# Miniprotein binders against q9bqp7, part 17

Target 1, 240 residues: q9bqp7
Amino acid sequence: VPQNWFPIFNPERSDKPNASDPSVPLKIPLQRNVIPSVTRVLQQTMTKQQVFLLERWKQRMILELGEDGFKEYTSNVFLQGKRFHEALESILSPQETLKERDENLLKSGYIESVQHILKDVSGVRALESAVQHETLNYIGLLDCVAEYQGKLCVIDWKTSEKPKPFIQSTFDNPLQVVAYMGAMNHDTNYSFQVQCGLIVVAYKDGSPAHPHFMDAELCSQYWTKWLLRLEEYTEKKKNQ

## First folded at step 2 (miniprotein)

Design sb3wA1
Fold by ESMFold2-Fast, scan of step 2:
Structure sb3wA1 (fold): chain B 240 residues (1-240), chain A 88 residues (1-88)
Amino acid sequence: as target 1 above (240 residues)
Amino acid sequence: SPERLEEIIRKLEEAVKLFEEGKIEEAKKILEEVLRELEELIRETGDPELREILEFVKLALEWIEEGRPELAIEYLEFAIELLEELIE
């Protein structure tokens, strides 16, 4: 899918609040069908180096923890990430009632890690909300759309045990963010324009999270790469 | 240092060409230089990406010892791609 035929930004939309914008953050439920998700496309089109790194990591972890220990470790990492996202949704949504579980998470290292980022986040417009690109035929569930330091961003929250101070260390995360952005900008359920991205990597020990801000130019560059991954996915499906 | 990373990329590209030509010992000498330079950069920066790249170069040398230059070349190409990402 050529970049010139499918732009990431929609010239008919504005970053300014519209009369149709609700005061409460949008939360459109994900409608599951045969249309591929962003995560599925990325998983099915991993580069050889990404596959190699993943397999090497698996080997090392299995050697250290054993088969059962590895399964328990990966389950715990997944659960911690899920709880972190749930806590952030509660913190950022004024209509959410905190549960006992959510209150316990507010004291976690991951939540402590992101405090300095959260103070710069305002004007939340969407939380845990489904996006669909009608023309390119993909769907996704984005974490958050809000202003970060005055700029409307698609914000993606990540947990990590290892430092990720460079955006290159986040691998496909920039592609995920721009895929959501392009979908939202062309999804009739939304009326606003997003031109910036933010990847926030939080740490379990409470060390300050690393924010990776993506301006409009950087988003356009990653959008081109996302379109190539989407084309690879489509071509693989035709040949299967 | 982007200039040092670019120099390492050039050396890796040269090693790939030498392996393609069957000049194994000449290519190995270049990889030994690359390993030394990467170890020095890792000491200076602590960059985890450079540790990943170092591992790919070490694995390429292991594939050479096993008589699999085609796999060594593939692993060197992975190292080059990661280095190019660091520069851009």
Scores: ipSAE 0.006, ipTM 0.205, lowest interface PAE 10.7, mean pLDDT 80

Design sb3wA2
Fold by ESMFold2-Fast, scan of step 2:
Structure sb3wA2 (fold): chain B 240 residues (1-240), chain A 88 residues (1-88)
Amino acid sequence: as target 1 above (240 residues)
Amino acid sequence: SPERLEEIIRKLEEAVKLFEEGKIEEAKKILEEVLRELEELIRETGDPELREILEFVKLALEWIEEGRPEEAIDWLELAIEMLEYLIE
């Protein structure tokens, strides 16, 4: 059990809409702080297995593309991911608020890939919004909070440009989602409770995206693992 | 348990070969056996790495149902690499 155990769910909160919930999705800006981000904690506490597989993936890509080609490839993957997130934010935001005219942004293969998922998404409550866990001292920037098939979820959008995924992202995706969930559930900027997660992997060629739904029990299991990673991060910082 | 992991690796390698040969139903049968064995090992050990490997095999089966065996093979190769690392 983690030394600084804390519950993921807040008993004082409901997952049902109420009068305090805004009519437009929340977008709290991420403030610079010395408090670590979810991504930083996960990167600093990678297992030996994760490091090994990431290095093998990198070596194979460099062998295929060359060192400069690898840098260009990773830069392009990052840019495509950023554009995908911007397109999703535009699609899920009220029409009157955002007028996005980039047809390439809105009609990409990634957007085609998620169409069947988007049809099941409603009641958007937060988009590209900062979360902070004041007690556990970490921050994050989540992609989306919305109902998926009737259940309120933290939704994380992932892109896969090639059949071979980025291995590090695959390992830590559930931990990232539950870390955001636990922070939001205890962040005073939000008034609702999230108990479920959804990881959506979208494909560049428009192939149907893969939804990975996490119910409350699974989220609780990954929450314990996230707390252990956070504890490891804190201990590692004390020993530097 | 290293012997059991080696057996699972062998079965995954056989499944990859069968997918490359277009023998989809034979390969799927082997993957279903691998899923059963991984679930049993997870129940016995509680090993989080084995749970991750289980998800890779499940994702490979989803790609097969979509008619994309090349994508399935990539996920199975990742599962093999992770199992090989655990034996070390």
Scores: ipSAE 0.000, ipTM 0.228, lowest interface PAE 11.0, mean pLDDT 80

Design sb3wA3
Fold by ESMFold2-Fast, scan of step 2:
Structure sb3wA3 (fold): chain B 240 residues (1-240), chain A 88 residues (1-88)
Amino acid sequence: as target 1 above (240 residues)
Amino acid sequence: SPERLEEIIRKLEEAVKLFEEGKIEEAKKILEEVLRELEELIRETGDPELREILEFVKLALEWIEEGRPEFAIEILEYAIDELELLIE
């Protein structure tokens, strides 16, 4: 149990849109600050097992591809992920001119992979938007907040070169989602409440993406684990 | 022993298939058998690589308890790969 517990959900908020909500999805810009990001907290508090798995994966890939090949591979994976997120933002934005300009981004196998998921996504409220938890002092940049099969979710889009998601990012993905959720629920830039999460793993070959839905109870369980990681980060910062 | 490691690999592969089929309780029983066999082998050999495999299997069971067999499958596949390297 964390020493400084704080609730994930805000009882003053509803998941239903109100008349004062903007007609276009929110996109709050991320400002550089000394406040740690969700990704930084998670990277700085990786378990010994996670560090070991990442190092072994890296060594195996270097043995297979060579050092230059590994650098090219990781750069390509990063670029493909960036383009995938740009394409999804374009698709989910109501702006027709933006969608037309980004037609080339829509041709990837990753976009083919998520088509069946996108049919169930509606009511987009935020895209590539900054969140800050004023009380717990962390920030993040979330991918998407929208209704999935009628439930308002923080949606995180992931790419995988292989038929399965990357083991390292998969382990912390639920923590990342609930960290964004808790921040948004207490961020004054937003007026609604999110209680569900969705991790969507898209595949390079166009194979159907895997949706991993997180209900309110599961989000609450991962929230407690996120609070422990945040506490560990704060303690490490004090001692180092 | 290579023969004992090969048997552990076969059991892990069966557990992965059972998880993919949604047969969670059957797969968990196989993982519990694997944990017992790994603990015995560690006592006999003192091999630090086997202790790492044991931790992977334990972590997979934690993800099953969280209702996430997809995460368990990934870590078990990694454990299989590592065990295969120990044999070859």
Scores: ipSAE 0.005, ipTM 0.223, lowest interface PAE 10.8, mean pLDDT 81

Design sb3wB1
Fold by ESMFold2-Fast, scan of step 2:
Structure sb3wB1 (fold): chain B 240 residues (1-240), chain A 88 residues (1-88)
Amino acid sequence: as target 1 above (240 residues)
Amino acid sequence: SPERLEEIIRKLEEAVKLFEEGKIEEAKKILEEVLRELEELIRETGDPELRYILDLVKWALELIEDGRPELAIEYLEFAIELLEELIE
């Protein structure tokens, strides 16, 4: 067990919609400061196995594409992911007008891939919104908080050209989701409770996205692993 | 149990070989058995990593149904790597 255990769920909060909840999804801007982000904690505390597999993947890609080709490939993957997130924010935001939409963003294979998942998404409460765990001292920028099949979820949108294009992000996706969940549940900028997670992997060719639902028990188990990673990060910082 | 994890690994390796040989239906039967065994282990252990491995096998089956066995093999190889890590 982690030495500095803290609960993921806030017993003073409800997951039920409240009449006083804003009708517009929250979008709190992320302010850069010395407090570590979820992604930095995870990147700095990768396991030996994760490091080995990531390095093997990099070597294979460099062998196939060359050094410059690999850099171009990874830059393009990043750009496609960014555009996918921008398109989803536009689609899920009630404030987006027709004249503000970019048709090319909405026509990507990734957006086609995720259509069947979007049918089950409603009650959007937060989009591209900053979270901070005031007690555990970490920050993050979550993609979406909405109801998926009637359950309030932290939803994380992922793009994939192949099963494991970025092996490190695949290993840590559940940890990322629960880290955002725990932060939001204890962040005074939010009033509701999230108990479930959803990781959606969308495909470039438009083939159906794979939804990975995480119930409250599964989230609690991954939360313990996240606390261990955060503890490892904190100890590493103390020793520098 | 390490012995049960090793058995699942051997079955996944056999399924990969069968897919490489184009013996799709035989490989699918092995994956269905692996899914049943992983579900039992998840009930016994509650290990979230086993649930993720279960999902990898399910995705591989979906990729096979979509006519994408090369991608399915990559998912199964990843599942094998994660299971090997659990054995210690």
Scores: ipSAE 0.000, ipTM 0.194, lowest interface PAE 13.7, mean pLDDT 80

Design sb3wB2
Fold by ESMFold2-Fast, scan of step 2:
Structure sb3wB2 (fold): chain B 240 residues (1-240), chain A 88 residues (1-88)
Amino acid sequence: as target 1 above (240 residues)
Amino acid sequence: SPERLEEIIRKLEEAVKLFEEGKIEEAKKILEEVLRELEELIRETGDPELRYILDLVKWALELIEDGRPEEAIDWLELAIEMLEYLIE
């Protein structure tokens, strides 16, 4: 049990749309300060297993591709991910000019990969939007909040070269999703309640993306693990 | 085989104890035995998790050669945890 437990869901909020909700998706800019981001907390509290596997992967890739080849590979992976997120924001935004500007990005294999997921996505409420948990003191930038198959979800878009058919193979992604969810549910810039998560793993070759739906119960389980990671981060910060 | 994995866990626990007692050479011999047993299991099963565990034990041995037995113990404890997960 975490020492500093706090609920993920806000009892004062509803998941129902109301007349005061914005008709266009919210896009609150991330204002960086000394408050840690979700990604920083997760990066600073990786398990010894995660650190070892990451270092071994890095060493193997450098051996295979050379140092310059590894830099080019990682740069390309980063750029492809960035372009994928930009294309999704364009597709899900009601603004016509964004869709026109990013036409070339819409032709990627990653976008082909997610087509069957996108047909079940509607009611977009936030895109590339900042969240802050005022009580637990962390911030984040979430990808998307929308209805997936009729349920309001925090949706996280991921690119992968290898199949990820199981949620366990997505590593810290479930923790990232629930961290954003908990922040949004208690952030005064938002008025609605999110109780579900969705991790979508898209593939470069256009093969069908794997959706990992997280219901309220699963989100609560990962929330407890996120709180433990946040406590670990806070403790490490005190000792440094 | 759960029994073979349990034997490897027992040997890793003994090696940790020996390192804590400063019996470095005796503990290293046990780790070398563990490496041989893990390589045999990998050949028989092709289990990728066993390959990761093998690499953890190899890394621990490198740390010991560098005079860092306390860090090596931490990595061996991780190897034990991963093996215990496989038995479950």
Scores: ipSAE 0.005, ipTM 0.180, lowest interface PAE 11.7, mean pLDDT 81

Design sb3wB3
Fold by ESMFold2-Fast, scan of step 2:
Structure sb3wB3 (fold): chain B 240 residues (1-240), chain A 88 residues (1-88)
Amino acid sequence: as target 1 above (240 residues)
Amino acid sequence: SPERLEEIIRKLEEAVKLFEEGKIEEAKKILEEVLRELEELIRETGDPELRYILDLVKWALELIEDGRPEFAIEILEYAIDELELLIE
């Protein structure tokens, strides 16, 4: 029960394709300003349980890898995630697909992992595109907006190393997706409505990725939780 | 308590396997048993580590209700690791 409730969906928008819709996916650049990003809000409002879990994971990893080994591991996890997102943007963008890209990047196990998901993805409307919620004052950079099995979704691509996943990135994924969705639905740079989400977890060894679909009801439930996190962030910043 | 903690670990491992098999209701019943056992141990010992384990299991159940069993499984596996450290 957030004090400053706002709806996730915009009743004046449709999720159906229009003849006037652009044929090329939108890619609005993210401009840095004092407005907080979705990831910053989530990182600064982690629950006590999430902080405890992250600290215990960190201690266990340091015990196994040492301090330097832990730094190398986390750096490699971030780098692999970045490369995975770059490869997906290239694959899904009509303009990028026609150009030569790093062949090694396109042949990663993560890309092999998502092949069966990509077969069900069509009608790409936005890629690596900035969103801003003008009323709630937050920004974000979403991965992809496309139809998955006929439903328009905000799609978030995640990587997982099965034996030692970077757990911090896992717990807030649904909140991240709905935050982007709510922003896009009220951002004047976009004209369509998104009411579904999809989190795709890809595996380093090429094992089939797991798709986690979020229907409108589930998105609404996570939206309420996102509003509470945003409220907590705003109050915390005021107090300082 | 070590014997009782070992039994809780076994039940959590069984619940993870059931969630991986898509047997959600069966796995949830096992987690409810785990919650009851942890609450009893907390009353007997006052151990703050057990309170955190209890919260992790409750969080996993909330994730299941939200339709996110993959996240719940990760939380439960972490809870198992933490309980194993308490025994050692």
Scores: ipSAE 0.006, ipTM 0.263, lowest interface PAE 10.1, mean pLDDT 81

Design sb3xA1
Fold by ESMFold2-Fast, scan of step 2:
Formats: structure tokens, C-alpha cells, sequence
Structure sb3xA1 (fold): chain B 240 residues (1-240), chain A 88 residues (1-88)
């Protein structure tokens, strides 16, 4: 149990649309800050288990691809993920600002992979938007907040290349989602309540993406684990 | 989901390797993580075969606590085979 517990949900907020809600999705820019990001906290508090698995995965990949091949592989995965997120932001935004550039991005197998998920996504409220938890002192940049099958979710888009997925990205994905959720629910820049999460894993070959839905109960369970990671990060920082 | 079953198989295979290397505490942490993953899938699917596999993983943890890692490894290898059959 975390020593300094704080609730994930804000009792003062509703998930229902408000008349004052903006018709355009929010996109609050992430500012440079000394306050740690969700990704920094997670990277600095990896378990011995996660570290061992990451090192073993790196060793196997280097054996297969060589050092130069491994660097190229990881660089390509990063760039493909970035382009995938750019394409999704374009698709879900009410304005098509980069039409010609977006045309090439939209041809990717990853976009084909998520088509069946996108048909169930509506009511977009935030895209590539910064969140900050004022009380717990952390920040993040979330991908999307929208209704999935009628439920308001923090949605996190992931790319995976079969048969060699990034196993570590799966370990902390639920923690990342609930961290963003808890921050948003207590961030004064937002007025609504999110109680559900969705992790969508898209595939390079265009095979159907896998949606991992997280209801309020599951989010609460992962929130407790996120609080423990945040507590560990804070204590490590004090003890350095 | 076949992908989540594949992930669980990879975790179980790593746990077996760690037990064989004598890294008992790390392997136990992995098995506890596997139990969480299986419980989540069971909540979503209601699959009785997954519940049977969950019980096998719990039995392996019990055997480890009793200082019987060789028997635990055999149980885990059987759980892996059962999961592979579900992937078809």
C-alpha cells in the first residue's frame, strides 16, 4: 500500500459533457519543468525484473541484428511511432492542417491496423495535451482523451512489430495511462472526469490492433501501483 | 487475445530460466505478475481453461515457498504447454 495515498478520481467532476466545454479538442503544450514526467518516473523506478528483461531483450536483438542493425531498428521504431501519433492526431482533429503530408502518413500499416478501433472513437476532448498533478507534482503528455464505445477514456496508442514486440512497453503502459488520468482529473486546465483507460496496440503489417480496455476498478488498481512508483522515485531523489 | 497469451508464455519461460539459475526471488515476482495478467484475462473472457492455468501457477508458487523448485518448474512447463495449445 502507498504511504501517501491520493485518489485517482475527483469527486467535484463529471464525465458528462458541459455546455462550456470547447468544441475543439484541447492541446495544452508541455513546458520545460523541473517537475518529473510520468515517463521519467517509470524509467527511474524500473524493477530488477524489468531491468533484467530489458537487458536480455537487448542482448538477443544485438545478436540477431548486430550493433548497427539494432540502432537502426530502434531508431525506425521510434520514427514509426512518432509518425503514427501524428497521423492519429490529424485524423481525430476537426481540422486537416497538413493535408499533403498526412496523405503519406495515412498509408501506413499501423493506420490500417487501428481502423476498426477508430470507428468506435468519438467525442474527442484532448489530443497530444499536457497534464500536471499539482498535489503529487508530476507532469505528462497524453495522446488522446475521447469516448470509446460511449465511455470517456484516456487513450494511449502503441505500435508493435510482429514477431519482435517491445516487451517493456507493455509492463508500464497501464501505469502510464492511469498516471495521465489522475493528473488530468486534478489539473485546473481540464473540467471533466475520466474514469477509464484504453491501450491500443497497432501492428506494422496492418493486422487488427488489440484494444486493452481498463474500467474504473482496474484503473484504481493500477493507480495504487503508480503511487508506489512515484513514492519510490521521490525517495530515491532524496537519498541521492 | 493471442498476443496477451504469448506475453504470458514469455514471462513463464523467463521464470523457469530464473528458477534454474537459482534466482528465486526475481522468478517469484514474475510469477506474481503472471497471476495478475491471468486474472485480468479471466475477468474479461470468463475462460475456464485460463482459470485452470491460474491454479497451476499458484501451485508452482506454493511449491517454491516449500523449497521444491524442480516440481514447480515442471508445473510451469505444463502451464506453458497449455497456453500454447490455446493459441492455435
Amino acid sequence: as target 1 above (240 residues)
Amino acid sequence: SPERLEEIIEWLELAVELFEEGKIELAKEILEWVLELLEELIRETGDPELREILERVKEALRLIEEGRPEEAIRILEEAIRRLEELIE
Scores: ipSAE 0.007, ipTM 0.212, lowest interface PAE 9.9, mean pLDDT 81

Design sb3xA2
Fold by ESMFold2-Fast, scan of step 2:
Order: sequence, then C-alpha cells, then structure tokens
Structure sb3xA2 (fold): chain B 240 residues (1-240), chain A 88 residues (1-88)
Amino acid sequence: as target 1 above (240 residues)
Amino acid sequence: SPERLEEIIEWLELAVELFEEGKIEEAKEFLELVLDYLELLIRETGDPELREILERVKEALRLIEEGRPEEAIRILEEAIRRLEELIE
C-alpha cells in the first residue's frame, strides 16, 4: 500500500466532449527541471528481476554482435522507435506536414503493423504533449490522447521485434500510461478526464500490432503500483 | 489466466537455465517470483492442480537450499510440463 495515496481520476473533470475543448490537438512542450520524469522514476526503480534480465540481454547481444555491433543495434532500435513516433504524430496531426520525411516514415513495417489500430482512433486531443503532476511532483511526455473505439485513452506506441501478445510482457508500460493519465487529469493545462489507456505494440515485419486496452479499473490497479514506484524513487533520492 | 501461466513457465525455464549455469542466487529469485504468482492464482481460482505445482516448486527451492540443484531442476522441469498441459 503506498504511504501517500492520491487518486488517479479528478472528480471535478468530465470525460465527455465539451464545446470549449480545442479542435487542434494540444502539444505542450516539456520543460526540463529538477522534477523527475516518469521514465526516470521507472528506470531508477526497476525490480531486481528487471535489472537482471536487462543485463543478461545485453550480455547475450554483445556476445552475438560484438561491442561495436551491439552499439549499432541499439542505436538503430532507438532511431526506428523515434521515427515511428514521428510518423504517428504526423499521421494524427492535421497541421503537421513533412514532405519527404513523411513518405519514408509511412513505408515502415511498424506503420503497416498499426493500420488496423489507427482505423479505430479518432478525436485526437493531445500529441507529444507534456504533463505535470503538481501534487506528486513528476513530469512526462505522453505520445497521444485520443478516442479508441469510442473511449478517450492515453495511447502509448511501442515497437518490438518479438511478439508481445500479453500485457505482462510489456513490463513497465502500463505504469507509464497511468502515470501520464494521473498527471494529465490533475494538470491545469488540460480540462478533460482520461480514464482508459491503450498500449499498442507494433512489429517491424508488419504483422498486426497488439493492442492492450486498459479500462478504468485496470488503470486504478496499475496506478497503485505506480505510486509505490514513485515512493521508492523519493526514498532513494533522500539517501543520495 | 493463460497469459499468466505462460509468463510463469517462462520464469521457470529461465530459472532452470540459470541453475544449469551455476547462477543459484539469480535462479532462486525467479523461483520466489513463481511462488508468489502461483499463490495469487490459487487464491483466485482454487485450482488443486496449481496447489500441487506450488508444492513441487517449494520442494525444488528446498533442494536448492540443501545444495541439490540437479534434483531441483528435475522437479522444475516436471512443473513446467504440468503448467503447459493446463494451457493446452
């Protein structure tokens, strides 16, 4: 149980459409500060099992590819993920037009992978937008807030070379989603309530992406786990 | 939950691999994780087969503590087969 409980949902906000809601997706820039990001909190509070698996994976990859090959591989994975996110922001934003770059991004297997998911996405309200939880003191940069099959969701786009058909195999991704959700629901820069999450795992070979939908109850369960990770981070920071 | 049983199988397979490599403490951590999740599933389902598998994994951990990893590995391989049968 977390020592400092705070609700994920804001009782003063509604998830229903409002005439005053912006027609253009919000894109609030992330300002770097001493306040920790969601990704930093999660990285600094990985479980012993997660740390072990990561180090074992690194050792196997270095053995297979060599040190230079491993560096090239990780750089390529990072670049592919970055380009995938840029392509999705471009596709979902009515105002963003990147002429030559858009054409190259649209040809990726990852974009092919998510086509069936994108058909169910509408009403985009935020893209690559900063969130801050003023009470719990953390920040984040969320990928997308949009309706998925009629439900307003925080949507997180992930790339993977291996199948991830189970939400448990996405590790901290559910925590990342609910952390963004809780921050947005209490951030004065936003006026709406998000109660659902969606993790979309896209595949390099164009195989259909796996959507992991998180309803309000599941989000509340992961929110409790996120609060524990945030608490652990704060305790570790006090000891530095 | 087929998805959770699959993840437990993956952790058991990793534990066996680690024991075979002589990485006893790392392998034990995955066995403890397996025990925690099996207990959770037993509370949710009341499945007597899961309860039997839990006791087998506990026996394997006891054998590890006694310095008998080869016998523990055989028990864990049996547990993996039984979990696979529950999925199938």
Scores: ipSAE 0.012, ipTM 0.309, lowest interface PAE 9.0, mean pLDDT 80

Design sb3xA3
Fold by ESMFold2-Fast, scan of step 2:
Structure sb3xA3 (fold): chain B 240 residues (1-240), chain A 88 residues (1-88)
Amino acid sequence: as target 1 above (240 residues)
Amino acid sequence: SPERLEEIIEWLELAVELFEEGKIEYAKWILEEVLEMLEDLIRETGDPELREILERVKEALRLIEEGRPEEAIRILEEAIRRLEELIE
């Protein structure tokens, strides 16, 4: 039935700036609620193939590093990701305080990796900002909304260490991006429309980051897949 | 066994999809897993067809390293068809 479909794009909104749009990037804080996050939905609806691949990767890493070494490795990966996001928020924010926070955060290989991408990023409208889809009842915390090469995008920053990248949700990255996009487009805290996505994979050694641009048609295709994952999550929860 | 061959086919299909999405490093990692699974089956069965498929998957990885993903995808699609024929 068509009633089960919800559009990703809001026909009442435009990606062009207007007089009601704030001059500084929005940063809506994430409110804890019973409503599931995008990350929770995706983690609870992984395919058996995804679970198997993740477990096999974990086993290989433990064999190589030992249990304590594996815990230290995963903690370091998490910390590096957190620092990378903090550095990007500082770089993209117009506020002086954030830019002067810690110069050492700005000199990582990951930041070097994204320099050529950042040259094409402008018109930042949201940073580390909460989104909620009021009708579909899910929430998320997106990294960035900005223009990439003139297109307004939900931008998701990812870190990767070659040759053994931390691959927990790489195959779900497009779903994460469109989930944030659909939520933002229907969230009353925002007035603009986003129709494109960008996944940027930055590398620890400073090698050039890989941008994966998602146009409106591709976003619509992944939105359909996200709706199926959300439906699966809802059904799974009902049967508990 | 047919079940293990079907699993390898599913992994190869996922790798092709990831290459098409530009997720090169993740797809490469999956191909490395496929190589290990094929080596396990070859040790158990001694099947020369599986050994040939193993060499083709290795060639696909080499083509990826050389920046030739379209040729690699064609080889992987061929490997998928050959594995499906073995299930008969």
Scores: ipSAE 0.006, ipTM 0.222, lowest interface PAE 10.5, mean pLDDT 79

Design sb3xB1
Fold by ESMFold2-Fast, scan of step 2:
Structure sb3xB1 (fold): chain B 240 residues (1-240), chain A 88 residues (1-88)
Amino acid sequence: as target 1 above (240 residues)
Amino acid sequence: SPERLELIIDYLEFAVEMFEDGKIELAKEILEWVLELLEELIRETGDPELREILERVKEALRLIEEGRPEEAIRILEEAIRRLEELIE
């Protein structure tokens, strides 16, 4: 149980659209601050075993591929993810000029993988947009806020080389999603309420992506875990 | 905790992938980490289901040693499903 509990949902907000809501998806730029990011908090609070596994795997990959080969491998994984996100932003953006310019990005296996998910996505409200939790003092950059099968969701797009048919296989991804959700719900740059999450794992070979839908109850459960990770991060910073 | 169960599941999936890629020694080492984490959780919880899963993972390692990786992979995939049921 976290010592400083705070609610994920904002009682003063609604998930229903208002006439005054912007018709174009929001894209608030991320401003660098001393306030920690969601990814920094999660990276700094990994388990001892996870850190050991990562370091040992890295050492072995370097032995197999060389330092330059390992750097190329990790860079390629990063670039694939970046290109996938750029393609999705282009597809979900109402502006035609971006789609025309980025035609090469639209033909990847990852984009083929998510087609059946995209047909159920509508009402895009935010893309590649910064969030800040005003009370808990953390920031993040979320991928997308849109309706999935009629429910407003924080949507996080992931690429994977191995199948992830179960949400538990995504480890910290549910924490990342609820952290963004809680921040957005309390950020003055936004006026709406998000109560659901969606993690979409896309595959390079075009195999159907796995959607991991998180209802309000599941989001509340992961929110408690996120608060514990945030407290751990804060305590570690006080003791450094 | 659910987070450690999720970590164990991720390790098992990684081990299966490594076996399929022919990286036998790395996969075996990952399974040793799985055994350590399962033993730790068993000490904390006393859960008989975790003890059974521990024995199945040990059986998979034995099968790998005997040159029977397809049977080992099936056991590991079953262990993953059983751990997922404990979370759900």
Scores: ipSAE 0.006, ipTM 0.179, lowest interface PAE 10.7, mean pLDDT 81

Design sb3xB2
Fold by ESMFold2-Fast, scan of step 2:
Structure sb3xB2 (fold): chain B 240 residues (1-240), chain A 88 residues (1-88)
Amino acid sequence: as target 1 above (240 residues)
Amino acid sequence: SPERLELIIDYLEFAVEMFEDGKIEEAKEFLELVLDYLELLIRETGDPELREILERVKEALRLIEEGRPEEAIRILEEAIRRLEELIE
């Protein structure tokens, strides 16, 4: 148990929609200051083993592809991920008409991969939206908040070309989701409660994406681990 | 785009802390990733501010190779602030 435990769920909040809820998904802009982001906390609290594995992956890829090939590969992975997120935001935004959407964004294998997941997504409440935990003092930018199979979820979209390109990112995905969830549940810009998470891993070849649903109990378990990472980050900042 | 900029900022902050801890080679590896990601965003957005930030990060790497990490860290901290302003 962390030394400074704080609940992930807000007892003053409900997951049920009310008449004051906006008709369009929220998109709060991220405004950074001295407050750390979820990504920063996770990166600065990586174990020596996680850092070593990332270095070994990089060295192996350079040996396999050459230095220029590695740069091209990593740039392409980043570009594909960016385009995938842009396409999903476009698809899920009710304000966009078909004619206003970029057809090229909708044609990737990654978009084909998530089609069966998207049919179960509705009631979108937030897209590419900033969250801040007012008590624990951290910020983040989440991908999506929507109902998946009738349950309100923080949804995180991931792309995968190979099983182990970024081991630590895959490992920390549940922590990222619950960190966003806890922040949103205590952020005054939002009025609802999220209790579930969903990590969707999409594949470049169009094979069916793998959904990893996180119920409230699992979210609570990962929340404890996130709080430990946040405490480690805070201690490191005090000492250095 | 904002999430991508946030990731770049986080990598820069991690690199700065690694340089301060004397972990020079590990920090340089993350800066190389930052350069690749900035180049990609520049090609997509055409943002001249990103081009300037890219050149400053390259200068920081040159300073590190020359054994001047204190000056490099100051440049990276400025790059972080400039990227944060782009997200806002």
Scores: ipSAE 0.000, ipTM 0.113, lowest interface PAE 15.5, mean pLDDT 79

